# VHH binders against c4kar8, part 54

Target 1, 263 residues: c4kar8
Amino acid sequence: MAELSTPSPASPAPLDGGRGDELEKFTLRGARQILQLLQDLITHRGLITAHTGGGHSFMTAVLKVDEERGRVVLDPSPDPQANRRALAAPRLTCVTQLDGIRIQFPLVGLGEGQDKGRPALFAPLPAEMLRLQRREFYRLQVPLAHELSCLLKAEDLARKPVEVSARVIDIGAGGVAVVVPTGAAEFVIGGTLPACRLALPDGEPIELDLEVRNLNRQTQRNGTEQLRVGLRFAALPRAADTRIQRYIFKTERALNAKARGGL

## First folded at step 3 (VHH)

Design b33 (framework vhh_7pa5_2)
Fold by ESMFold2-Fast, scan of step 3:
Structure b33 (fold): chain B 263 residues (1-263), chain A 125 residues (1-125)
Amino acid sequence: as target 1 above (263 residues)
Amino acid sequence: QVQLVESGGGMVQPGGSLRLSCAASGFTFSNYYMSWVRRAPGKGPEWVSTIYSDSSYTSYADSVKGRFTISRDNAKNTLYLQMNSLKPEDTALYYCAKEGDTYSEFYDTPYFDYWGQGTQVTVSS
């Protein structure tokens, strides 16, 4: 076992967030199934969002599956910096869809080279691929007018406690996504934020323990960076679960009624 | 079924302008982030721009920043891309893309779950 000589700013999280058996029913592990799904992505010309860790991502597509060499061939990003980040990353998390089904898979051991005279990225075939039906991953987009916020109890770069009021952009049965200014706090994938406070329109803020699942950097028109943080509810109390579901259903019905002209 | 139909592409000279449109149907347009993605001949897809569901925030690739403007009309279920000061390097098929739903047991990474057939933009020298 080799240890890093200096601590890494961030360690990559497992694809399943350390929840192997919870996602096993959605996971493809057979080599033939994996090969077929990757071929289907080529046929579909699927757009893939590849996450390189640290909140960075780029767009790619599968160019070829080299069954003989056990490799997948990917389009490199037109952005050289994105390619450098990808090659430096311990793991690439790829997310796409096929016929409305969410497909997610890791790539490890990414390299660069050429395929038929063109620049390409290469990786061994993934050992697993996740397939999720839409009904299993719904979230409500929170209307800006609701001004939904979550007070996060986190740490700054010096490991000092800091409280950050984050805007909630979406919410579901399993968690929330929030937006914070870059540098407001340090977030580590897999880390727990205890006793955070989710403010819903009705009643007192809900006290929740939240687990950091995903980080995504966004660059705005004015050059301002913000961080989108995906947060899972840890050990959600029954009363809190009921209030969150009530908010989701009530808001969804109102939005659907508005879209249908109040029908 | 979700459908995204792009239009407004064509041939222009360097320095020219084009306005792309994307007509959306089959989902509640006002609830989703929308993006433009392009693919040049022999190259991989390149993200161009994203707009939040309520237009409160927009973001752009460095290659187009200051030249392109993304906007949306939620009443018309339409996404737009205003393209100014076009360069030969902007020649590509432009796709309208919808952000996907996230995993409900724990929120997962944003991705695109639908895109259109694209509209061709050719900037001649």
Scores: ipSAE 0.258, ipTM 0.692, lowest interface PAE 4.3, mean pLDDT 81

Design b34 (framework vhh_7pa5_2)
Fold by ESMFold2-Fast, scan of step 3:
Structure b34 (fold): chain B 263 residues (1-263), chain A 125 residues (1-125)
Amino acid sequence: as target 1 above (263 residues)
Amino acid sequence: QVQLVESGGGMVQPGGSLRLSCAASGFTFSNYYMSWVRRAPGKGPEWVSTIYSDSSYTSYADSVKGRFTISRDNAKNTLYLQMNSLKPEDTALYYCAKEGDTWSEFSDTPYFDYWGQGTQVTVSS
C-alpha cells in the first residue's frame, strides 16, 4: 500500500489551493476591511461552512468580533466529533456568501471556551479574506440532457492503467466535477491525470491534464455508491479555454432563456 | 446570479402546520441536493433536512423527523418544507440552502455555498 501523495507547492497556497496570483486582487488584507466584512456576516446572519480537512466540515456562524482581543467568536457544531476535528485541524477554511458574492477565509489557532455561559469556538482574526464575484467561482451545472463526459486516464487499486468515462456534473473556468462508480479507479488528492479527454457538444474532445482537488463519496437511496471527483485544469491551452468558455456561456444563456419563459 | 427566495413563514399556534417554499434561479436546480437550515434566536444554525437532486432520498434532523417533509418540483425550480405538529422550539428563521459546487472537500454533513434570506416561523404558545 502506497502512502497518499500530498502536493508540495513551492510557496504557500492561496485559499482555493492553486490560483494564488489570480485571486490576489480579490483578497482583503486590511484589518479594518476584515472587521467590516465579519460584521456584515453577523448583521446578515451569514451561514458558514467550515472545512476541517479530510472531507469533513460543519455549519457555523460568526457570533461576534472581539476587536480588542483580535478574535472572532464562532458557533460550535451540535456534533461533538465535528468540534474535535475542528480543534485538531491546523487550519479551517470557512466559506459563505453575501448577496451572491462568495466569501472565503482561513482560521488558524482555533480554541474553545464560553460566550455568555454558552459553549463557543474562537480564533484569531483571519489575516486575509477572499471576496469573489460569482464569475470567478461560477460553475455551470451540466444539464442531464447533455452528453458531457470526460475520459479519465487513471489507475486502479493495483496501479494498473484504466480508462474511465466519467459523467461531468459541473464545469467552470478552472475545472470540472465528475461522478464515477466507487472502485472504478483510485484517485489521490493532488495527483495528476495526464491526457484526459473532455467531450463537449461542439467538435473533437479536448485533451488536457487534470489535477485531483477533492473527493466525495455518496451513497444513493438504492444503495449504490458513487464518487464525486473535483478536477482542476492544468496547463489549459488558449483554444481549449475558449471552447470551454463558449460552452459555459451558450448553456448559461439557454438556461436563463428557459427560466424567463415557461415551457 | 444564484438566487434562493424563501416564503411561507408566519405565526402559528402549537400543533399547527406551515408549508415553506424556496424559489431557486441562476443554476440548474435539478442537479443539486437542496436543504433546509434554521436559526433560532440566540442559537447557531441547525440543519433540518436534505433532499437528493431526483428526490430518491431524503434525510431529517432527529428533532423534526416524523413531523416535517421535504420535497421538490424540478420543473418549477422550487423546494418545499411541509411542517406539521409545530412546537414552540421550531421558532426560527428558515433558510433554503444549495449544495456546494466549490473545490473544497465535502463532509457527510451537507455542505452549502448559497443560502437565501430566510423566512421567519414563529410558533407561539
Scores: ipSAE 0.000, ipTM 0.335, lowest interface PAE 11.3, mean pLDDT 78

Design b35 (framework vhh_7pa5_2)
Fold by ESMFold2-Fast, scan of step 3:
Structure b35 (fold): chain B 263 residues (1-263), chain A 125 residues (1-125)
Amino acid sequence: as target 1 above (263 residues)
Amino acid sequence: QVQLVESGGGMVQPGGSLRLSCAASGFTFSNYYMSWVRRAPGKGPEWVSTIYSDSSYTSYADSVKGRFTISRDNAKNTLYLQMNSLKPEDTALYYCARESDTYGSELYDSPFDYWGQGTQVTVSS
């Protein structure tokens, strides 16, 4: 079924829905710049979401850059079906972030093999990498220890109201990304979820309206499948915005201090 | 017909000031977050500042915090960047950018959907 959902390899999709010329200014094509950025992802142990098309993705990481053979070595998914989807895809769209910078790049010609006796995925080095620095686009990866949750008011397939407690996996100035089990509720891109409750470690939950911006079925590194839902803050009150920003800045500062102190 | 037109760039000495403007047309300006992004020669793009649609919040890169002030006039459809205490490292082409109202698609979304042509800022002796 993965094969039936795979886009034609002869029809590459644009990165910005027809605004490719405007992204050119943020596109790195120098071999040395690309190698340096990939090495930075290795050094910082950056997690990458690899989109295989059809709304499917899996979590990976760059394990190694093989300059001699001109290829990158990626951590395979523990889910064999996610790896099969990736190998069948004409292109992976890899998305990550590093130090507040969104990094996005394509990988074409994915193969499977072994590195140091362990399963690995291989691909030629990307010809280009998109590098965008934006505070409003910056997404703080929420530490698991913080147990951030958002109570979503949604509907099931029969249009019956349901409440879903979703784990917040990232948060930014404009919204949050949450994860739910597949089938827990139905989400429509552009739909509004009213009076949801965002729980931060300090204080009362923040009540706010959320707009569904994106949906992605994701296979985690532990092999579990989940639905990742991107949610935009609709008309966020000033006090709530201030509190969210304080949490982001405080957590970002603590994570940066830990990274430098530990390594 | 969305258009963003930057102005106010130029040459200044270190410690000087410049005020950049961006005239927006072809969309409801007051509905969009707006940003300034710069690109120095030989470097990647650097986000500088963002202002929310209603001016209720502003955010700045650490490199410019305390020196630059972003503001907007929704009645005039204009975005501003007041740059004080300019340093040689602030030399760059400065772009006015509209934040995309679409986010999170692996194939189509970008953080910015429209850009100006940029205005050059050169800080030298």
Scores: ipSAE 0.000, ipTM 0.135, lowest interface PAE 15.1, mean pLDDT 77

Design b36 (framework vhh_7pa5_2)
Fold by ESMFold2-Fast, scan of step 3:
Structure b36 (fold): chain B 263 residues (1-263), chain A 125 residues (1-125)
Amino acid sequence: as target 1 above (263 residues)
Amino acid sequence: QVQLVESGGGMVQPGGSLRLSCAASGFTFSNYYMSWVRRAPGKGPEWVSTIYSDSSYTSYADSVKGRFTISRDNAKNTLYLQMNSLKPEDTALYYCAKDGSDTLSEFSDTPFDYWGQGTQVTVSS
C-alpha cells in the first residue's frame, strides 16, 4: 500500500470525525492566503487548541509570523510537560475558532527557543490550512459587559420615523451586527439608515450612515423573536475609523489577557 | 444520511446566465437555512448567498448582489441559484451548504456543517 512515497507538506486533519477527502474543498494552499489567515489569528488574539496526540492538547496562540525565516512563533504552555509532549510530537493539529469560522492546520518540525528574551515555540509555516467561512470578514464578538449599543434611525412598519437602541453583538472594520426586537423597525437589504449613533466606551457617540446588508430572524427560548441585522459602514470619517479600530484592538487585548489568566 | 447534490454548472460566455440546483436528502429540508458557497482555483471558499427556511429573508455577497438570486422549493427539497450577468471572476466550484442551525427559528453566522460535491461554473471568452 503506497499512499506516500516521499515526505510531503503536512495535510489538514479531518474535521469532526475524519471525513478526509471532503475537506479538500476547504483547504487553503496559497502562500498569501495562509499568511493572511495567520495574521488574522494574531490580530484578533485567537486562542488555539494544539493537539499533540495520545489525547493530549494545550492552549496556545500565534504571536507572530517570521516571514524571513518562514516560520510561526507560538506561545508556549505554562505546563512544561505539555511543551515537552509538543516538541516530541511528529506533528501538531491546531484547531481554532475565529468569529464562528473553524480553522484547522498542521504544524511539523516544532522547535523551542526565545523571542525577544521570552520562551517561545517555533514551527515552519504550514503548507495547508483548513477554513470554513460563511463570510470573508472577521469580526470582534462584543463582550456583554461592554453593553455596546447603536442608536438606529429607521422607519417602523407604518413608515413613521423611529429611533431604536440596538445591542451590538459584533463589530469589524466594515460594519456591525446588531439585535433588534421583531417589529421595532423595518429593514430592507440595501437600504440606508442615516445618522445612526454608535456608542463606544469612553467618548461621544459616533455618527454613522449604515447600509443594511444582512437580516437574520431568531426566536429566543422564551418565545420572543429578535432580528439580527448586519450593517455596513457607508462612509467613515478618519476619526471614527480610528476610534473603532482602537476599541477592537483594546478589547481583543483585554480578552486575551483574561483568557490567559489562571493558566 | 445527509446528502446534497448540485447540478446546472457549465461553460458560458461573459454576460451569460446559468441556474444551479441542489437536491437535498437525509434531513428535514424545510427546517434549515441553506447557502451557496464557491471556491475558485487557488482560492479559499467564499460565501455567496443564504436563504431562510421559509424564504422570508435572503442575503448576498457584495460581489454577486443584483446579479444572483437564491430561491428554494421546500416541496421538492431543492435549492436554486439563478446567476445572471456572469463575469470571469464568477468561475468556481459552487457548493450547496446546510446551515448548522437545526430549527426554523434559528439563524447564525456559523460555519456550515454539511456541503455537497459541487458543480463547476466556468465563465470565459
Scores: ipSAE 0.000, ipTM 0.122, lowest interface PAE 15.6, mean pLDDT 74

Design b37 (framework vhh_7pa5_2)
Fold by ESMFold2-Fast, scan of step 3:
Structure b37 (fold): chain B 263 residues (1-263), chain A 125 residues (1-125)
Amino acid sequence: as target 1 above (263 residues)
Amino acid sequence: QVQLVESGGGMVQPGGSLRLSCAASGFTFSNYYMSWVRRAPGKGPEWVSTIYSDSSYTSYADSVKGRFTISRDNAKNTLYLQMNSLKPEDTALYYCAKESDEYSGFLDTPSFDYWGQGTQVTVSS
């Protein structure tokens, strides 16, 4: 009876090179910073979407950084055609996320070989890596102890207005993800939920218009079904945005301090 | 118009102390998080410390934790950085920064919508 639903997330698209001026402030060019970031991708087992051009891409991961040879070792695709396209491409554009932060970098001169007897792809270390600190890409996992909730104004199965109190499981500058009991309300991707109320630990609920961005159904270990709903902030008053960012920053710093202090 | 004016820098020997000040105008100071950022010669900007609008939370870079103290006086629209046990590697231009309240990066690379002109701190024997 336990059924897990794990839809594949949409592959991140590469950023437009015409935004060079906006992207420069997020570009890492130091060899030490690049090595550290690649090592972080290994530690977190980050999945990378490698774009080979012509609308083609494949999933990979950094297996190893070889500092002495100045190269990265990548996991090949199980699809031989994807590997052939990658090897034929003059450039790969690699896109990933690390703890909600978007990372993008080029690889040039891809080759194939072996690592410890297993097939591998390798390329010279990138000369630059883009690390986007855009808040709309970052999602803070809300600690259960904070008991954050959002009162949603939605419709039931009969299209009648209903108010549902939903638990907030993650939050970013661009939106929240909430969980609701199955059947509590109907949600349509792209639909707008007006005048919802987001409760933060300090102060009155924030009134927000929310847009439904995604839906995911999950079965918990106890056999109960829950619906995870991704919601975008349609427009935020400055005061509401400040309160949300304050909560995110305070919680991020506290969690980072605990992790570094020896959990 | 947002204006941030830093002062209190100078030349000091290793182990010495300095107190930096930042006078803010052109915005409601008490509503914003404030930070100190520094730029050493030949290096990119390094975030040093942040203080919340009501002083309820402070955060520090690992390189300065235990040595520096950030504080603010909302009645005077002034931000402070008390710098103790100064080291040669603390030599830098120190900037007062107003954090963006719409699109800030808070993890490792905070984003700011305004910097002051900076005040020079030189730690040398």
Scores: ipSAE 0.000, ipTM 0.123, lowest interface PAE 15.3, mean pLDDT 76

Design b38 (framework vhh_7pa5_2)
Fold by ESMFold2-Fast, scan of step 3:
Structure b38 (fold): chain B 263 residues (1-263), chain A 125 residues (1-125)
Amino acid sequence: as target 1 above (263 residues)
Amino acid sequence: QVQLVESGGGMVQPGGSLRLSCAASGFTFSNYYMSWVRRAPGKGPEWVSTIYSDSSYTSYADSVKGRFTISRDNAKNTLYLQMNSLKPEDTALYYCARDTDSWGEELSDTPFDIWGQGTQVTVSS
């Protein structure tokens, strides 16, 4: 499907059967769930990119759900050629976002007509919809036994340079989440931490630049406070990318094997 | 302008083989992980296989491991899926999907930003 106006790149695909299973877990097939999600898209006026194949797409929206006829009513493109391509396509792949959650679904058997005197496109209700929650799907929870750490180059409250060893709690293709003792350093969302060092079990630490994406202050059960910091890889050399992806894959395989009773 | 076009599907008997191809255009193919995803009638999308941008690494769903082989030819901007020992359960529409390298503004909330139109594989007697 073509990307005509969507600048957000996709993450790497699931690296093992375990991640593939997660994709199926995020698939909605219940009629009630599908109807509710479509209604939420109407209520929030969610814009949908409909991919028609051959590198073509157009912007649309769900105008209403006709439950009696089992159909969705879609806003046609102002470009007549886009509508003709959509009608000729064997299927549309619809991509949208609701409250930061990516939603994807197919539409098959598109037709044209009118809704209350206005031009409209009609399609049967999708039998399935993907509702992808990025953090849960694309983050490997790092086993405590791996003792993964990232040495952060940050600033203290007085803006003096400090180095903080942070425990890595999850890792994905685009970044890591770490835990830092409260007060060890100051972090600002959007700030860059240069030349940090990520220690994987195999080989030398990886030197990389990290951007602060999110912060969460948590009080532990024993009363101590810790800071969870979400960090994005600002730029990742090919060799570093390969090592991180290999670690994620090997760890996923090992965890899946343990869950199924081992190899 | 970015597009993926799958081909090579068809009807085959159980135990048979098919080779799927995906022709990519409009982007630097050698910079992206590529995947095959399938959708059987009445089921959601199932990830099948991924290959790293330089072919140094491949992964497979447990349901196809040992039977399917993913490969790519970066000089021809083409992705392949060799399917052996096909089973009725492999009947599905097979999609070629582009995945972005790990360099992104944010962790993506989807695995794929470009999907092909799909090619139908039917395994039946």
Scores: ipSAE 0.000, ipTM 0.132, lowest interface PAE 15.1, mean pLDDT 75

Design b39 (framework vhh_7pa5_2)
Fold by ESMFold2-Fast, scan of step 3:
Structure b39 (fold): chain B 263 residues (1-263), chain A 125 residues (1-125)
Amino acid sequence: as target 1 above (263 residues)
Amino acid sequence: QVQLVESGGGMVQPGGSLRLSCAASGFTFSNYYMSWVRRAPGKGPEWVSTIYSDSSYTSYADSVKGRFTISRDNAKNTLYLQMNSLKPEDTALYYCAKEGESYSDLYDSPEFDVWGQGTQVTVSS
């Protein structure tokens, strides 16, 4: 299993275009806001993954913003083939992160040239940028009384298979966050945990594959250190998706009713 | 401001060795696991190696196991990659990558915070 469980490359996937209506409130369209955000990316030396379509992407960075000419200057790939794909693409989808906030924007009309004697890629300033404040997207905080758990199939420090029952602390459409004692298992970002079992209150546990997306060591109030693991649902079946959404809806309704005096 | 500055790349013949360094600033280095990620000509980014914050665990891509060693010096805020028995297939731009900040992110976000311009490794005769 260790031989088969190599973590994925660190390449961010673009957000689904079919979610455009839901993401409108996180979309920046003001020229000054766009200019400021691009300058912030330069200041923080943010690496950008530029998706050119067909499963291809390359790593780039904003080198400068030419406000007078209304264009952005990007660092070309050292791979000439990646640059050719980028120049041939009708649109680049650029994805990056600043202080934990996902930033995504399109570039159309990419060209090549030189900036201060060095090769560069040029594009008109984007008309819009998505600045997704992740904490504002809905995630149900799981009531402790529900004792919601997920049985994880992972590896220990010696790379031997181990099963860990993890408490689910939040759940959304795309995944769960769980907590495990530090040292209970080893997790690698990009690694896949196969055939895990999510226990919901109504019905049989849901068997599903989970991808490790993030890790955080947290000191609890009692002084115990725990590992918080963010897990994405991989290849979630429609029936499982329906059950998870129903659980979220029912639980939120119950919590809202309780807040209004137990209706 | 998170800043990662990679160094130590260069040209080497097959079978040679190089030691990469990554100087980290703008965050508490000892609280985060760190990784090396590379981008070879004609390929997408490939994860190479990860080391936990306290060095208690290390992991490697199958293509580099037995040849590369990841290490860190938390007192110096520095990450290292010792590369031995280098092959032409190891030719790539090597990036230092920090553990992501979004601890409960359920979206398809970056697996790592990858910062810096990288350091070029070229293995040829």
Scores: ipSAE 0.006, ipTM 0.274, lowest interface PAE 9.4, mean pLDDT 76

Design b4 (framework vhh_7pa5_2)
Fold by ESMFold2-Fast, scan of step 3:
Structure b4 (fold): chain B 263 residues (1-263), chain A 125 residues (1-125)
Amino acid sequence: as target 1 above (263 residues)
Amino acid sequence: QVQLVESGGGMVQPGGSLRLSCAASGFTFSSYAMSWVRRAPGKGPEWVSTISGSGGSTSYADSVKGRFTISRDNAKNTLYLQMNSLKPEDTALYYCARETDWYGSDLYEEPFDYWGQGTQVTVSS
């Protein structure tokens, strides 16, 4: 089947209306720009994940853009049930990437038919497409030598408070990813961990609230299991935001200088 | 700069074998689960197989289970797909794909965040 289990647990909605104001500057509404971007997806054979709602998605690709009829032509899923869900859905949210650029767009009014004698899905051209450069959402891979940690305030299986020191594996303007031993604490997607402490090399730990966004179990090469937790900064204080950004910038510059010096 | 470059595709007769390779660069390869995805003419993309970062866990689509084997060499930053007992239905463009590892954003709800140009496999009848 082409229907995919996405890496995101609990599959929150792909398009968040609350983020619309911040994302407006990255939204394409020009007809020529939309047509060009769709054509670029065809040329580069871009894989598209189409979200149909209810936690369901499938892989597709743009077969062609029909300018005269004002529509896109898409590959159907090999899974007939995914196609039925797509046709019944009020909208598809399509997500893909091109050269490290995140592309997201809605399709409404999906129909089915044939293209060159083969099954195809059809939809009117999207009125808007979101085009986000990954640099706007850059995450620094934290050097092992920095021993960056975050003290998490969570709950155990009995719902008792527990503190877990977690290694920070990556950090960005919006959050961190940490690793914890499996079973060290219970995490719930959308749950808030208040008053956690992020330790940076340049000063005292930063106290901040973290929202659990993602959970992924990983097996280390020694057979030990660990849990990777994606954590979003909630209500980040201005001073904390400044320190985090300075750490990212300084560390990236140092890594780039080291890479050049090694030559 | 993340790059994934597939190779090893070609034409083969039913019952034959091929080994696909994917050369990865620009990231810590051992830290990411990797997948193979295929796209056949007239039907959409289909997930084929996934391997964990350590290589300790693998999974396969029902259509290829028992015939295909996914593996990786973390010292060489290379992903492989050994394809045995090939059928005409296996004819497709095969992509190497990296599993998404973003820390959580409604914008990053996709199983893969990078993939290559693909390598064509044609099983003649």
Scores: ipSAE 0.367, ipTM 0.757, lowest interface PAE 3.2, mean pLDDT 81
Fold by OpenDDE, second read of step 4:
Structure b4 (fold): chain B 263 residues (1-263), chain A 125 residues (1-125)
Amino acid sequence: as target 1 above (263 residues)
Amino acid sequence: QVQLVESGGGMVQPGGSLRLSCAASGFTFSSYAMSWVRRAPGKGPEWVSTISGSGGSTSYADSVKGRFTISRDNAKNTLYLQMNSLKPEDTALYYCARETDWYGSDLYEEPFDYWGQGTQVTVSS
């Protein structure tokens, strides 16, 4: 009776090279962004699954962010064994969702203590937070020659209104990704930028409201840092939607024709 | 049920060409980006190429850029990979894969939610 060893499905090896760049676009590393996201988790009372390794996890929540001490306060598990595992783990992997976006972040250096007389877990602020959202719409990579731009009405660090001209790098039915110089404005995920202007080649700019959905710092080949901002169309008039769809369709057709050796 | 069936593999000499096909069923084909992934003997999976749902956007690994062309026919629910100027290093099992439309935590770990059984490409003198 030869035991047919069912070949263990080989876990696809992490495709290291080109995909690292793709994950980077979803990774927050900015201190302010991280703090804001953690604060949002507090505000929304987001439940977090904390993975301690070995298939073990417990439910927790961010209770407080201590900016002065550079630490996050977590709710301990009611299970003492889970807390022991967490404290013994070299890394805690925290997973949660906020507004339909999956959030994942590591915590290292976990400790226990008290916050306001209650048992709590403490960890240094995460160095990075991953925000993953489902793409609702295909995004066309905008040819550089088209020079699409979006005038963003944003705020600076002092909450002073600023206008930033941003290059559009991709566009879809649901939104755009743009690049801005670092420090040009302060963006908050989930924040609305009202009365922005999207410039299409076919006519006058489209006025629209944009919601910030993603922020990612990118280093250009020349060493300059840019901020990539993913923006959702918050309110799009039908006429504007039609124009955007037409542009996408026309551009895709042209790109496909070129790829086929046409033009 | 989602099905992906690769075909068109075979043995070719260096410098030769092959065209792979992947027949897709069980989902709205045009709504998903599709990719080719290959696995050479003794190596991990290697991403080869991706095409958007509409076919308007394509990307390639540096190792195949300029030699391979990914395309799709959404009316036929078929993905293609034209492989030109084949090299011995291109010898692998080639998989058709559906990209996840979820940019979730699992995307990086599982960029593809469905794969075919693969088609063997062998480049040998």
Scores: ipSAE 0.029, ipTM 0.339, lowest interface PAE 5.9, mean pLDDT 84

